# Ledger of designs, part 67: miniprotein binders against q53ft3

Target 1, 195 residues: q53ft3
Amino acid sequence: MFGCLVAGRLVQTAAQQVAEDKFVFDLPDYESINHVVVFMLGTIPFPEGMGGSVYFSYPDSNGMPVWQLLGFVTNGKPSAIFKISGLKSGEGSQHPFGAMNIVRTPSVAQIGISVELLDSMAQQTPVGNAAVSSVDSFTQFTQKMLDNFYNFASSFAVSQAQMTPSPSEMFIPANVVLKWYENFQRRLAQNPLFW

## First folded at step 8 (miniprotein)

Design v30
Fold by ESMFold2-Fast, scan of step 8:
Structure v30 (fold): chain B 195 residues (1-195), chain A 83 residues (1-83)
Amino acid sequence: as target 1 above (195 residues)
Amino acid sequence: SVEELAERIRILLEIVQRWYELAKELLEQGDVEEALRALQFAYRLAKRALEKAQELGLTELIEEAQELIQQIEELMEKIRESQ
C-alpha cells in the first residue's frame, strides 16, 4: 500500500504489516538520514473516512523505542516529505504503537503508518518541524527527485572527466543537464503532475 | 532483496525516460548534437538496466528496457540519416 524513500537508498515498497491497521518500514543507519518520503502506491485507496498517521521511531539510550508523529497521508494527499534530522533527541508523542512487541537493533529506526479515522487524525499534533510541505507535498517530492537526478547526472560527468581527461567514451556536458533541469522545473511549476 | 533490486532497475528506467524526453526537447530546439549526446547517455543506462533485469530473470523489466532501447536507437538513426 505504501512506499518509503530515502535519498541515496533503494526505495522500499514492502512494508511489514504488524497489525490489521499498522505498517512498518525499517530504516538502518538512521543517523545519516535527514529526510524521508512516505507515499501511497496508488493501487488501493484508504477506506472512506480514513487516512494514515505517519510516525518515526528511534531507539533511545536504553534501546527503548521513542515514537514521534510526523504527519499524515490521505487519499487527497497521498505523499509527504518529512525532515527527521532534528527529531532524534526529541520528546515522544502519543502513538498507537505503545503495545507493539517490536524488537529492533539499536542502529535501526522505523517509519510506522497507522490507518486511522480522519476525525481522530485532525485532533493530533505532529512534531513542529517534521513536515517539509503541508499543501504541495507532491511538488516537493518531485523537486527532491529532480535534485537527485541532477546530482546523479552531474556526478557521472565529473567522474568521467576526473578518471580520463579525454575519454574515448562520450559524456554529457554540464550545460545539457542544466538545460534539462531548468526545463523540468518550468514544466513542474505549470503542472506538478505532468510526468 | 529481489524486489529491492527490481525497484532500482525501475528507477534506472525512469532516468532513461527522462533523458529520452530531454533529447526530444533538444531536437525541437534545434540542438541536434546535444540531443544525440542525451540519447547516447540514455542508451548506455538502458543497456545497464537490461543487463540487470536479465541477471535477475525479470521478464517485464527486460521487455520494458528492450522497448526503450529500440525507441532510442530509432531516434538516433533518424538523426544520423538527417545529417
Scores: ipSAE 0.000, ipTM 0.115, lowest interface PAE 14.6, mean pLDDT 67

Design v31
Fold by ESMFold2-Fast, scan of step 8:
Structure v31 (fold): chain B 195 residues (1-195), chain A 83 residues (1-83)
Amino acid sequence: as target 1 above (195 residues)
Amino acid sequence: SVEELAERIRLLLEMVQRWYELAKELLEQGDVEEALRALQFAYRLAKRALEKAQELGLTELIEEAQELIQQIEELMEKIRESQ
């Protein structure tokens, strides 16, 4: 139902379903991650009045997950960009000698998506540090690429419908998502404004 | 508290109802596979709501969950027969 994108990494489109209404993506080596993109794949919409709350989790000093609300995705706004670098533990906060790199436990963070009622979501407050400015060049470029992806996915869906007289199933192949991601990376590498 | 847990079960049942309504709309549009996916979400949520209601002995919520499960199963069987 959902996808997760981190710059320089393979896009994830297979969330682990941990409950009927809860999905998780693993983020290994999260210390190197600044931004995470969460988006709907379009394989099924949310029911009317429902959406997804997006959470970020990392292990605290005791190894217990700390969940923070980042924001939301809905049928009307099916993608969101989050800055998680400001939410990570500071030097030494997860391990007493973490900054010295003498004793460390590997860090794996998670993105969690909880399917919820919109009325319930409207009463929740995301952490302030996750807010991303649209003036940020990276955020603007990422939004444009997500728009491009949805236009492509929509065109692909129409093509599939026309090829099948009565389509009963609609899937976005992993290969199609990978091709979009490769195009995104290529444009980023070739764009003089971002060098 | 029991009141807080009962409220969470009621929210789950509300979500079940909305997935079920989506499934009916998708079926009317002829999208059988998406309708089945929506019904599977409805079914799993309803089963969890039933399990939690049974653990707490909340008879009204048990009955409501069972009613929704029956409606979901009836629609699934209708789809199966139409194939």
Scores: ipSAE 0.307, ipTM 0.761, lowest interface PAE 3.4, mean pLDDT 73

Design v32
Fold by ESMFold2-Fast, scan of step 8:
Structure v32 (fold): chain B 195 residues (1-195), chain A 83 residues (1-83)
Amino acid sequence: as target 1 above (195 residues)
Amino acid sequence: SVEELAERIRFLLEMVQRWYELAKELLEQGDVEEALRALQFAYRLAKRALEKAQELGLTELIEEAQELIQQIEELMEKIRESQ
């Protein structure tokens, strides 16, 4: 159902299911990770009206997991690239003058995927980066341009169908436009500059 | 249409400019490796924009793309010299 990719590491395709609607990937040696790609394997879609909220978890100074919302994956956007490098040291709720004197041992971070209603996901705000993210910023800008193109192509396809009306042969152009859009989004997630 | 393709090339050039500015900010933060990565992305995208502008004979976009490529190359060389 889901895959997780970190540059220079083997792709993970076997998430641990920890609840009916929750899946986890382990990220050992997470301090060396800058970007994580989360994607759907394409064999099974989300149920209609559902999507996946993507979270990142690391242990704080007390060994407690700190979960942060990174973003979302959906049937319409089945892959996403997340920059996590700015999130590891910026815990906003930790006391800045805490005088803990214990050396932290190497630990494992996690990527969590929670299957949620799209309406619920729309009300959530992913954690922002403290540092400028060139990859995320480029992906956002390119996504806006792609959305503009998709809207134009979709409107054009509808116009063509209307120009040749036939009660018995009405063509609803959806599969070609939708598949191109999905393929383009997948390629953008893997390589934002493929074009 | 040619006008629609020209607008797409303008979006690519705007994207190049954004990556270039982000690279400069990353350099100010001391993040040299990420800045170089951003410049490499900007370079590839600018080259694609140049090729498309040349195919369509859009002189103003050709000149804009060439100027951005030069700026990227100059910044990359300055970084190289400073290492």
Scores: ipSAE 0.000, ipTM 0.140, lowest interface PAE 11.6, mean pLDDT 65

Design v33
Fold by ESMFold2-Fast, scan of step 8:
Structure v33 (fold): chain B 195 residues (1-195), chain A 83 residues (1-83)
Amino acid sequence: as target 1 above (195 residues)
Amino acid sequence: SVEELAERIRYLLEMVQRWYELAKELLEQGDVEEALRALQFAYRLAKRALEKAQELGLTELIEEAQELIQQIEELMEKIRESQ
C-alpha cells in the first residue's frame, strides 16, 4: 500500500504489518538519515474519509521506541517528505558528560503509518521540527531525491517476459513510477511547502 | 476505562464500514483483486473489534462486529464463486 525511500538507499515497498491498521518500515543506521519520503503505491486508495498518519520512532536508552507524529498522507496528498534530523538521538546528544567522540552503535529506527479516520487526523498536531527551515534548500534536495529515485527505479526495470515469480519481491509498473514522479514534481514546483 | 475502550471499538467498526464500502466500489469498477485486498483489511479490523468487544462483554458491539464479519464473508464468498 505504501512506499518509503531515503536518498542513497534501496526503496522499500513492502511494509511490515504490525497491527490491522498499522504498518512500519525499518530504517537501519538512522543517524545518517536527514529526510524520508513516504508515499502511496497507487494500487489501492484509502476509503473515503480515511488517511494515514506518519510517525517516526527511534530506540531510547532503554531500547523502547519513542513515536513522534511527522504528518499525513491521503488520497489527495499521497506523498510527503519529512525532515527527521533533530528528531533522533546520536552524535551531539545532550549527555551529562558533554559532547564526546562516541563510537556509533548500529540501531534501527522506524517509519510508522497508522490508518485513521480523517476527522481523527485533523485533531492531531505534527512535531514542528519535521518542517524545513529553508524552502529553497529543501526544494532542491527533494528534486534531486525524486530524480534519483525515478532513475534508479527505471534502470532496474525489466520487461514482463523477463520476470520470474518471487514471493519476497514486489514489482511496480514503470508507468506508475513515471506518473507519480511527474505529478509530484509538478506539485512541488507549485507548492514546495508541507502541511 | 471501559468507556474509552468502547470508543476505540466503535472507531474500528467505522473503519470496517469504510473499507467494506470501498470494496463494493472497486468491484463495480471491475477491480476484483483490489476489492479483495480492501475486504481483507475490513475483515482483520472487524475481528479485532470483535475480540475487544468480547473481552469487555459489550453485547451490542459484539453483535455489530459479528454482523459486519458476516457481510464481509458473504461478499468474499460471492467473489470466490464468480471466479
Scores: ipSAE 0.556, ipTM 0.859, lowest interface PAE 1.8, mean pLDDT 75

Design v34
Fold by ESMFold2-Fast, scan of step 8:
Structure v34 (fold): chain B 195 residues (1-195), chain A 83 residues (1-83)
Amino acid sequence: as target 1 above (195 residues)
Amino acid sequence: SVEELAERIRWLLEMVQRWYELAKELLEQGDVEEALRALQFAYRLAKRALEKAQELGLTELIEEAQELIQQIEELMEKIRESQ
């Protein structure tokens, strides 16, 4: 259902399911990461009244994970960009990833997505400064990446006109996201200024 | 409350149906591995919904969950036989 994107890395579309309503992406070498994008793949919406709370966790020097709420994704806001550089280590508020079903290593951080009721999500407060701040170059880069993703993915979109009443409906296979990112990385390597 | 728990079960079953439909579409596109992943997710949600519905004695939701589980199992078996 979800994707996770870090600039300079292959997009992830295969989250680890750790519970019926909880998903995790691993972020190795997280100290080199400034921003992370979390998005819905767009093929399946949340049921009415539900959304996803996005959490970030990294091991401190002692390997103790601390889960921090970054923000949310919903049907109305299916993608979000978060700044994770500069987040503090420490004990956070109660979080849904209390159980230790996930193996953590000293250099690997995690993005967690918890599917929750919108009313519950509205009562929660994300950590300060995790939401997108306008950083000129990075904002432009991210928008160009998303534009390129849309254009590339739409070339592989399937309109099921025979089986759906809305001809404008589209399906985007998860593997198309991986191919798009590989092509984007290749183009960037050939001309670093292309974006 | 029981009503709030029933509401959650209904939304889980709705999610199951959407994952099941995605799996069928992925099969039509030849993405067998992605389809199996979607079916596994649907299966886990459906079994959890069944467990909760049984605990609350909600007959309609029990029947809906059982029907979805049967559909998922049948599709998984068809995939296995076709490989």
Scores: ipSAE 0.005, ipTM 0.195, lowest interface PAE 12.3, mean pLDDT 68

Design v35
Fold by ESMFold2-Fast, scan of step 8:
Structure v35 (fold): chain B 195 residues (1-195), chain A 83 residues (1-83)
Amino acid sequence: as target 1 above (195 residues)
Amino acid sequence: SVEELAEKIRILLEMVQRWYELAKELLEQGDVEEALRALQFAYRLAKRALEKAQELGLTELIEEAQELIQQIEELMEKIRESQ
């Protein structure tokens, strides 16, 4: 249902489902990451009145996860860009993930997505410095993200035609990626800060 | 605590209902594969809600979850028969 993209890395499209309404992406070597893009995959929208709350988690000095709310994705805003560099290292926010017993390696962070009712999401406050608000920073970052995503789509389409696909892998059709790219470009042209 | 858990179960059942309605809309549009995926998601959520309601002995929520599961199963069977 979701995708996660980091500049200079392969896009992740196969989230680990850790609960019926909760999905996680691993971010190895997270200290080198400045921005993360979270987006919806495919043609299946959220049901009316529902959306996804996006969290960032890193291990504290005791190896326990510290979850922070970054923001949201919805049918009306199906992708979002978050700046994770500079977040408070010891500060956690209210989160629906509880105490999950997941063994973590050092320097591996996580993006968590919790599917929630929009009314519940409206009551939550994201950390202040997570959303990208600068037009210049947004434009430069967005161009890099879109280039990475488009290159992935092109590479994927070629590989799909030439290789026997693994039945256990989740493949996204090239037209779905193109649809996301076109929709994002259209929205960006209308309002550079829509994300 | 039990009352707060009951509230969370009600929210899960509302999510199930919305996914079920989306599946019906997708079927009307001819998107059978996406409708089945939406129904499978609804089914898993409903089963989880049922399990939690049973653990807490919340009879009204148990009945609501069972009814939703029955509706989902019936629609999935109808789709299978139509193919």
Scores: ipSAE 0.000, ipTM 0.366, lowest interface PAE 12.8, mean pLDDT 70

Design v36
Fold by ESMFold2-Fast, scan of step 8:
Structure v36 (fold): chain B 195 residues (1-195), chain A 83 residues (1-83)
Amino acid sequence: as target 1 above (195 residues)
Amino acid sequence: SVEELAEYIRILLEMVQRWYELAKELLEQGDVEEALRALQFAYRLAKRALEKAQELGLTELIEEAQELIQQIEELMEKIRESQ
């Protein structure tokens, strides 16, 4: 139902369902993560009157989870970008995951999605400035998608060529994809809307 | 797997949708030049998604990509005619 994306990493589309209305993504090496994108896969909408509350959790020094509300995704706004770099030492917020016994490992953070009533979500306020919305947020989202596209395309092209050769199939060399990606990133950094 | 590849194409199409919506917002603000750049970006991403969906034979995603391309082209044409 959901996807989770970190810049420079493979997209996750297989959330662990820990309850009928609760889904979790693991984020290994979370200290290196500045932003996380959460999105709906588009094919399965939320039931009428419902949406998803997005939480971030990291283990404290005792290994106990510290949950923080980042924001929301809904049928009308099915994706969101969150800045988590400033949240890793903060206090936890009110959350619906408190009663759940979710297995954790050191250095692994989690994104939690709780399917909740829209009326309930409207009464909650996310931790300060976690959600990102602006031209800058679209630029960062674009960069993350380009990173994922490059990694995916390179991996697929090489694997496909070696495992299942086809005489009529056109393969793109990995170095050409890398050069395209580098040129594109450079131009986006100079002007996010250059094309 | 083909399923994982299909999900990735869906993510690209979601991104196309976001750029298209940004373009409409920019038009409402009177920023025609930036709106056109946003539409051109959406167009290029949609074309890439279409090519990948065609390569994998994913009919539903081919149709979604073609529909988005048509919407982008129609909006670009309307902008051109209004200038």
Scores: ipSAE 0.006, ipTM 0.209, lowest interface PAE 10.0, mean pLDDT 67

Design v37
Fold by ESMFold2-Fast, scan of step 8:
Structure v37 (fold): chain B 195 residues (1-195), chain A 83 residues (1-83)
Amino acid sequence: as target 1 above (195 residues)
Amino acid sequence: SVEELAELIRILLEMVQRWYELAKELLEQGDVEEALRALQFAYRLAKRALEKAQELGLTELIEEAQELIQQIEELMEKIRESQ
């Protein structure tokens, strides 16, 4: 149902389902990651009244996962960009010179998605400055391009996976990307405000 | 703000790289016209990313965008030469 994108890495579309309403993506070598994009695959919408809460997890000094709420994805906002670089600190560090204190960080983190009631999500407060909130024309263009491309391609990939026994080996044929480009160009020509 | 815009540029350049790889796959399959269309789209996206990186003074991203643009141009030229 979900995908996860990190710049410079292969997109992940096969989340591990750890509960009926919970999905996880692993982020190895996460110290090099500043932002994560979470998006819906576009084939299966959330049930009416539901959405996805997006969490970031890292192991604390005791080896236990610490989950922080980054933000949300919904049928109306099917992708979001989150800043995680400031969230890789361990708990309880109260040193006045924190910026000068370099600690070893475990190499693997996780993105978690919890399917929740929209009313419940509205009462939660994400960690500060995790989501990209201010959008100019460039950010709108980038988000719309990502939404349209990945939803189109992921819809095809999911359909192909249903026919193939190894869904983790999803492959998106060249013609699907070209069909998306042709549709995108046509829509742009018909409505320049589409971007 | 600037760091967030920089990451959006990196994401856009990731899309450019995907389109470039697609073009190479299409060439391997003999789909020259489709490969050129893919490269032209990649070129336009890379130019947009470059313009934004230049506006923000992000030297590393400017260099990365220029590198991708050069790779795209070289592949397009190779295709023209082969006709």
Scores: ipSAE 0.058, ipTM 0.568, lowest interface PAE 4.0, mean pLDDT 70

Design v38
Fold by ESMFold2-Fast, scan of step 8:
Structure v38 (fold): chain B 195 residues (1-195), chain A 83 residues (1-83)
Amino acid sequence: as target 1 above (195 residues)
Amino acid sequence: SVEELAEQIRILLEMVQRWYELAKELLEQGDVEEALRALQFAYRLAKRALEKAQELGLTELIEEAQELIQQIEELMEKIRESQ
C-alpha cells in the first residue's frame, strides 16, 4: 500500500506487514540518509476517517529501538518528505571528538507506518522540523534526486555505447542527459522554483 | 536496455510527483505565482517522460505520464480560472 524512497537507492514498495495495521521498511546504513519520502501507492485509498502515522526508528546506545513520530500521510496528502538527519544519534556517531575505539557494524533503521483514525492522529505531535515544507529543504532533496538520476543515466549511456546497437533498443545520448542535468541544476541553483 | 530506460522514466515521473506536491503546498500558502512555476516545471518533465515511454512502447508508463499531465493541466486551468 505504501512506498519508501531514499535518494541514491532503489525505491521500496514491499513493506513488511508486522500487524494488521502496521508496516515497516528497513533502512540500512541509515547514517548516510538525510531525507526519506513516504507515499501511498496510487490505486488503494485509506478508508474514510483513516490515515497513516509515519514513524522513524533507530537503535540507541543500548541497541534498543527508539521510535519517533515524523508525520502523517492521508488520502488528501498521500506523500510526505521527512528530514531525518537531525533525529540520528549525534552524540555517539557524529561526535566532534571522533569515533568510538570499537569496530561498528552498520545498524538498520526503520520507517514504520501505522494505520490509525484521523481523530487519533490529530492528538499526536510529530518531532519538530521533520516534515519538509520549506523551499530550502525541498531543494536539497531535489538535488540528491537529480544526482541519483544523473548517475544512473550516465552509467546507462556508457553501457549502451559499449554494446552493439539493437533495433529494439533506444539510446539516451549521454550529452543530452548531461546538458539537461546541467541546465536544470543551474536553474535550480539560481531560482529553485523556475518554470 | 529497455528496462534500464524504463527505470530512468520512473525516476522522472517521481520528480514530477514531487514538484506537483510542492505546487499544491504553495497554493495552500497562497503563493500562486510560485505554484504555477512549479507546475510548469512538472509539466515539462512529464512531457519528456511521456515521449520516452511512447518511443519504447511502455504502456503502463505512458498511462501514468498521461494521467500526471492531465492532473497538472487541470490544476493550472483551475488556477487560471480563479484569477
Scores: ipSAE 0.000, ipTM 0.183, lowest interface PAE 11.4, mean pLDDT 66

Design v39
Fold by ESMFold2-Fast, scan of step 8:
Structure v39 (fold): chain B 195 residues (1-195), chain A 83 residues (1-83)
Amino acid sequence: as target 1 above (195 residues)
Amino acid sequence: SVEELARRIRILLEMVQRWYELAKELLEQGDVEEALRALQFAYRLAKRALEKAQELGLTELIEEAQELIQQIEELMEKIRESQ
């Protein structure tokens, strides 16, 4: 349902489902990560009146996860960029992952997505200012992320085209990736804060 | 409290209904595979709501969850029969 992208890393499209309404992506070596992109794959939309709350978690000094609300994804805004560098453990909101009793490996963080009613999401406030304070810096970063995603997807498509496709494998046509890239770039040019 | 836990189960059941309604809309549009995925989400949430209601002995919520599960299963079967 969801994808997660970090500049310079392979895109993740297979979230681990940890509850009926909760999904996580692991982020190894998270101290080297400044920004994370979370997006809907488009395979299925949210039902009317529902969306996804996006959380970030890293292990505290005891190895216990501390969850912070970063923001939201919805059918109307199906992708979001979050700045995670400099976030303090424990700053921010009450979170739906609070009952998870998992001691994690040091240096591995997580992005969590909780599928919720929009009414429930409206009662929550994201931690600090996770957005870039400068529109110019945000635009530059977003261009780099778009280029990284497009280049990765295109190289994958070329490599797969050289092999006999397996019926169990999922393939993304290069044309779909190109259309996404063009549409996103166009929207960004018209309104850099369209998230 | 039991009342707070019951409230959380009711929220799960509301989410089940919304996934079920989406599945029906997708089916009307001919998006069969997407409709089945929506029904799978509805089914898993409904089963979880049922389990929690049974653990707490909340008869009304058990019955509501069972009714939703039956509706989901009937629609899944209808889709299966049409293939």
Scores: ipSAE 0.489, ipTM 0.836, lowest interface PAE 2.2, mean pLDDT 76

Design v40
Fold by ESMFold2-Fast, scan of step 8:
Structure v40 (fold): chain B 195 residues (1-195), chain A 83 residues (1-83)
Amino acid sequence: as target 1 above (195 residues)
Amino acid sequence: SVEELAYRIRILLEMVQRWYELAKELLEQGDVEEALRALQFAYRLAKRALEKAQELGLTELIEEAQELIQQIEELMEKIRESQ
């Protein structure tokens, strides 16, 4: 139902379903992550009046998970960019060579998505400024790329299903993704501001 | 505490209803596989609501959850028979 993207890493499209209404993505080596993008795959929409609350979790100094609300995704706004760098541990550098008996193993953070009623979501306040609404060209570019990819992939999947004898067997061939990427790159080269 | 838990179960049942309505809409549009996925979400959520209601002995919510489960199962069977 959902996808998760971190710059420089492979996109994740297979969330772990930990409850009937809750999904999780693991973020290994999370201290190197500044931004995370969460988006809907388009295989199924939310029911009317429902959406997804997006949470971020990292281990605190006691090893306990701390869940923080980052923002929301909905049918009307199916992708969102979140800045998580300001939400990580601020204990400064604990250099392993400075304390020989301290072993620092990279911890795994998580993105959690809770499917909820929009009325319930409207009453919640995300942590300060985690959702990036506008800041720079990279944010705008990434948002436009995801919107374009999502719409293209969804449209193709529907068209292919309608043409096959078994329309329920939805799929997105690699060639479709490649064609979209090539078209996007060509347009970007012709006009860097087309997005 | 019990009233707060009852409220949470009612929210789950509302979500079940919305997934069920989406499934009917998708089925009417010919999106059978997406309809089945929506029904599966509805079913799992309804079962969870039933479990919680049974643990608390909330008879009215137990009955409501059972009714929704029956409706979901009936629609699933109808889809299977038509395939």
Scores: ipSAE 0.397, ipTM 0.811, lowest interface PAE 2.8, mean pLDDT 74

Design v41
Fold by ESMFold2-Fast, scan of step 8:
Structure v41 (fold): chain B 195 residues (1-195), chain A 83 residues (1-83)
Amino acid sequence: as target 1 above (195 residues)
Amino acid sequence: SVEELAERIRILLEMVQRWYEIAKELLEQGDVEEALRALQFAYRLAKRALEKAQELGLTELIEEAQELIQQIEELMEKIRESQ
């Protein structure tokens, strides 16, 4: 149902289902990630009156996940971009002696999506700094993300006849990607901050 | 409230129906493995909806969930027979 895109990485389209209404994407080496794009694949819409709440988690000093609400995706705004660079743990400047600890194991963060009632979502407050970006910066980043996603997904269509389908993967038709790209561009042109 | 919980169950059942439709479309396209994954997801959602409907004693939702579970099981059996 969902996709997760990070600049310079392969798009993820196979979320792990952890509950009937909850899905997770793993983000290895998350310290190198500044922005994450979460989007709907267009194959299945949310039921009427529902949407997805998007969370970010990172391991704390005890290895326990710390969850933060980033924002939402809905049928009306099926893509959202989030800045997570300010939400990462172990920034050094934010932690006494953090810069002195250079022996770090690769850590894995997660993006979580919870399918919820729109009324329930309206009563929740996302982390204030996650989506706050200048219009120019936001537009430039989203354009790069859209180009990357479209080019990647289109390559699947070109190679479709030569690939052996994996039981754990759904292939995205190029036409679905094109439709998503066009709809996203149209919405972005009308209001670059609509999500 | 019970009404809010009932609405959540109805939404889960709608999600089941949509995954079932996706599975049928995948079968028409010849994507049998992907169709089975879609049906497995639909099955888990339907079982959960049934459990919640039973906890709340919502007879109509119990019946709807059971009917959807049967449809999913029948389609999975047809796929198995064709292998």
Scores: ipSAE 0.000, ipTM 0.160, lowest interface PAE 15.5, mean pLDDT 66

Design v42
Fold by ESMFold2-Fast, scan of step 8:
Structure v42 (fold): chain B 195 residues (1-195), chain A 83 residues (1-83)
Amino acid sequence: as target 1 above (195 residues)
Amino acid sequence: SVEELAERIRILLEMVQRWYEFAKELLEQGDVEEALRALQFAYRLAKRALEKAQELGLTELIEEAQELIQQIEELMEKIRESQ
């Protein structure tokens, strides 16, 4: 139902379903990640009045997961860019030994998506500045990338709509997402200074 | 508290109802595969709500969950028979 993108890594389109309403993506080497993009594949939209709450989790100093609300994805806003660099262990004084003693072993972080009622989601407050519509170059670049994806997907949907007219329903197969990502990545390889 | 847990179960049942109605809309539009996915999602949520209601002994919520499960199963069976 969902996709997860990190700059310089392969796009993930197969979330692990851990509960009836909960999905996770693993983020290995999360200390090197500044931004995460979460988006709906469009193969099935949310029912009216429902959406997805997006969480970030990493293991604390005791190895226990700490979940933080980053933001939301909905049918009206099916993609979101989150800045997670300020939410990692290095920002929050985990222990005194630091890198001077033993190189910290990278732990696997997770992106979690919880399917919820929109009314419930509206009463929740994401952690500060995680969902940023910022001026920075990565946010601008990622927004352009997402815009390109939805333009590509819309072209596909128009072709399908020729036989099944349903303008409120744009279904985007997972293979279309992968093909778009490959095309966009190839185009970006021609402008390597942007990544 | 039991009332707080009961409210969470009611929210799950509301989500089940929304998925179920959505599946019916998808069927009316001819989107059979998407409708089946929506029904499977509704089914899993309804089973979860039933389990929690049974654990707490909440008779009305147990009955609501069972009714929704039956409706989902009946619709899924009709779809299978129509294929």
Scores: ipSAE 0.000, ipTM 0.251, lowest interface PAE 14.0, mean pLDDT 68

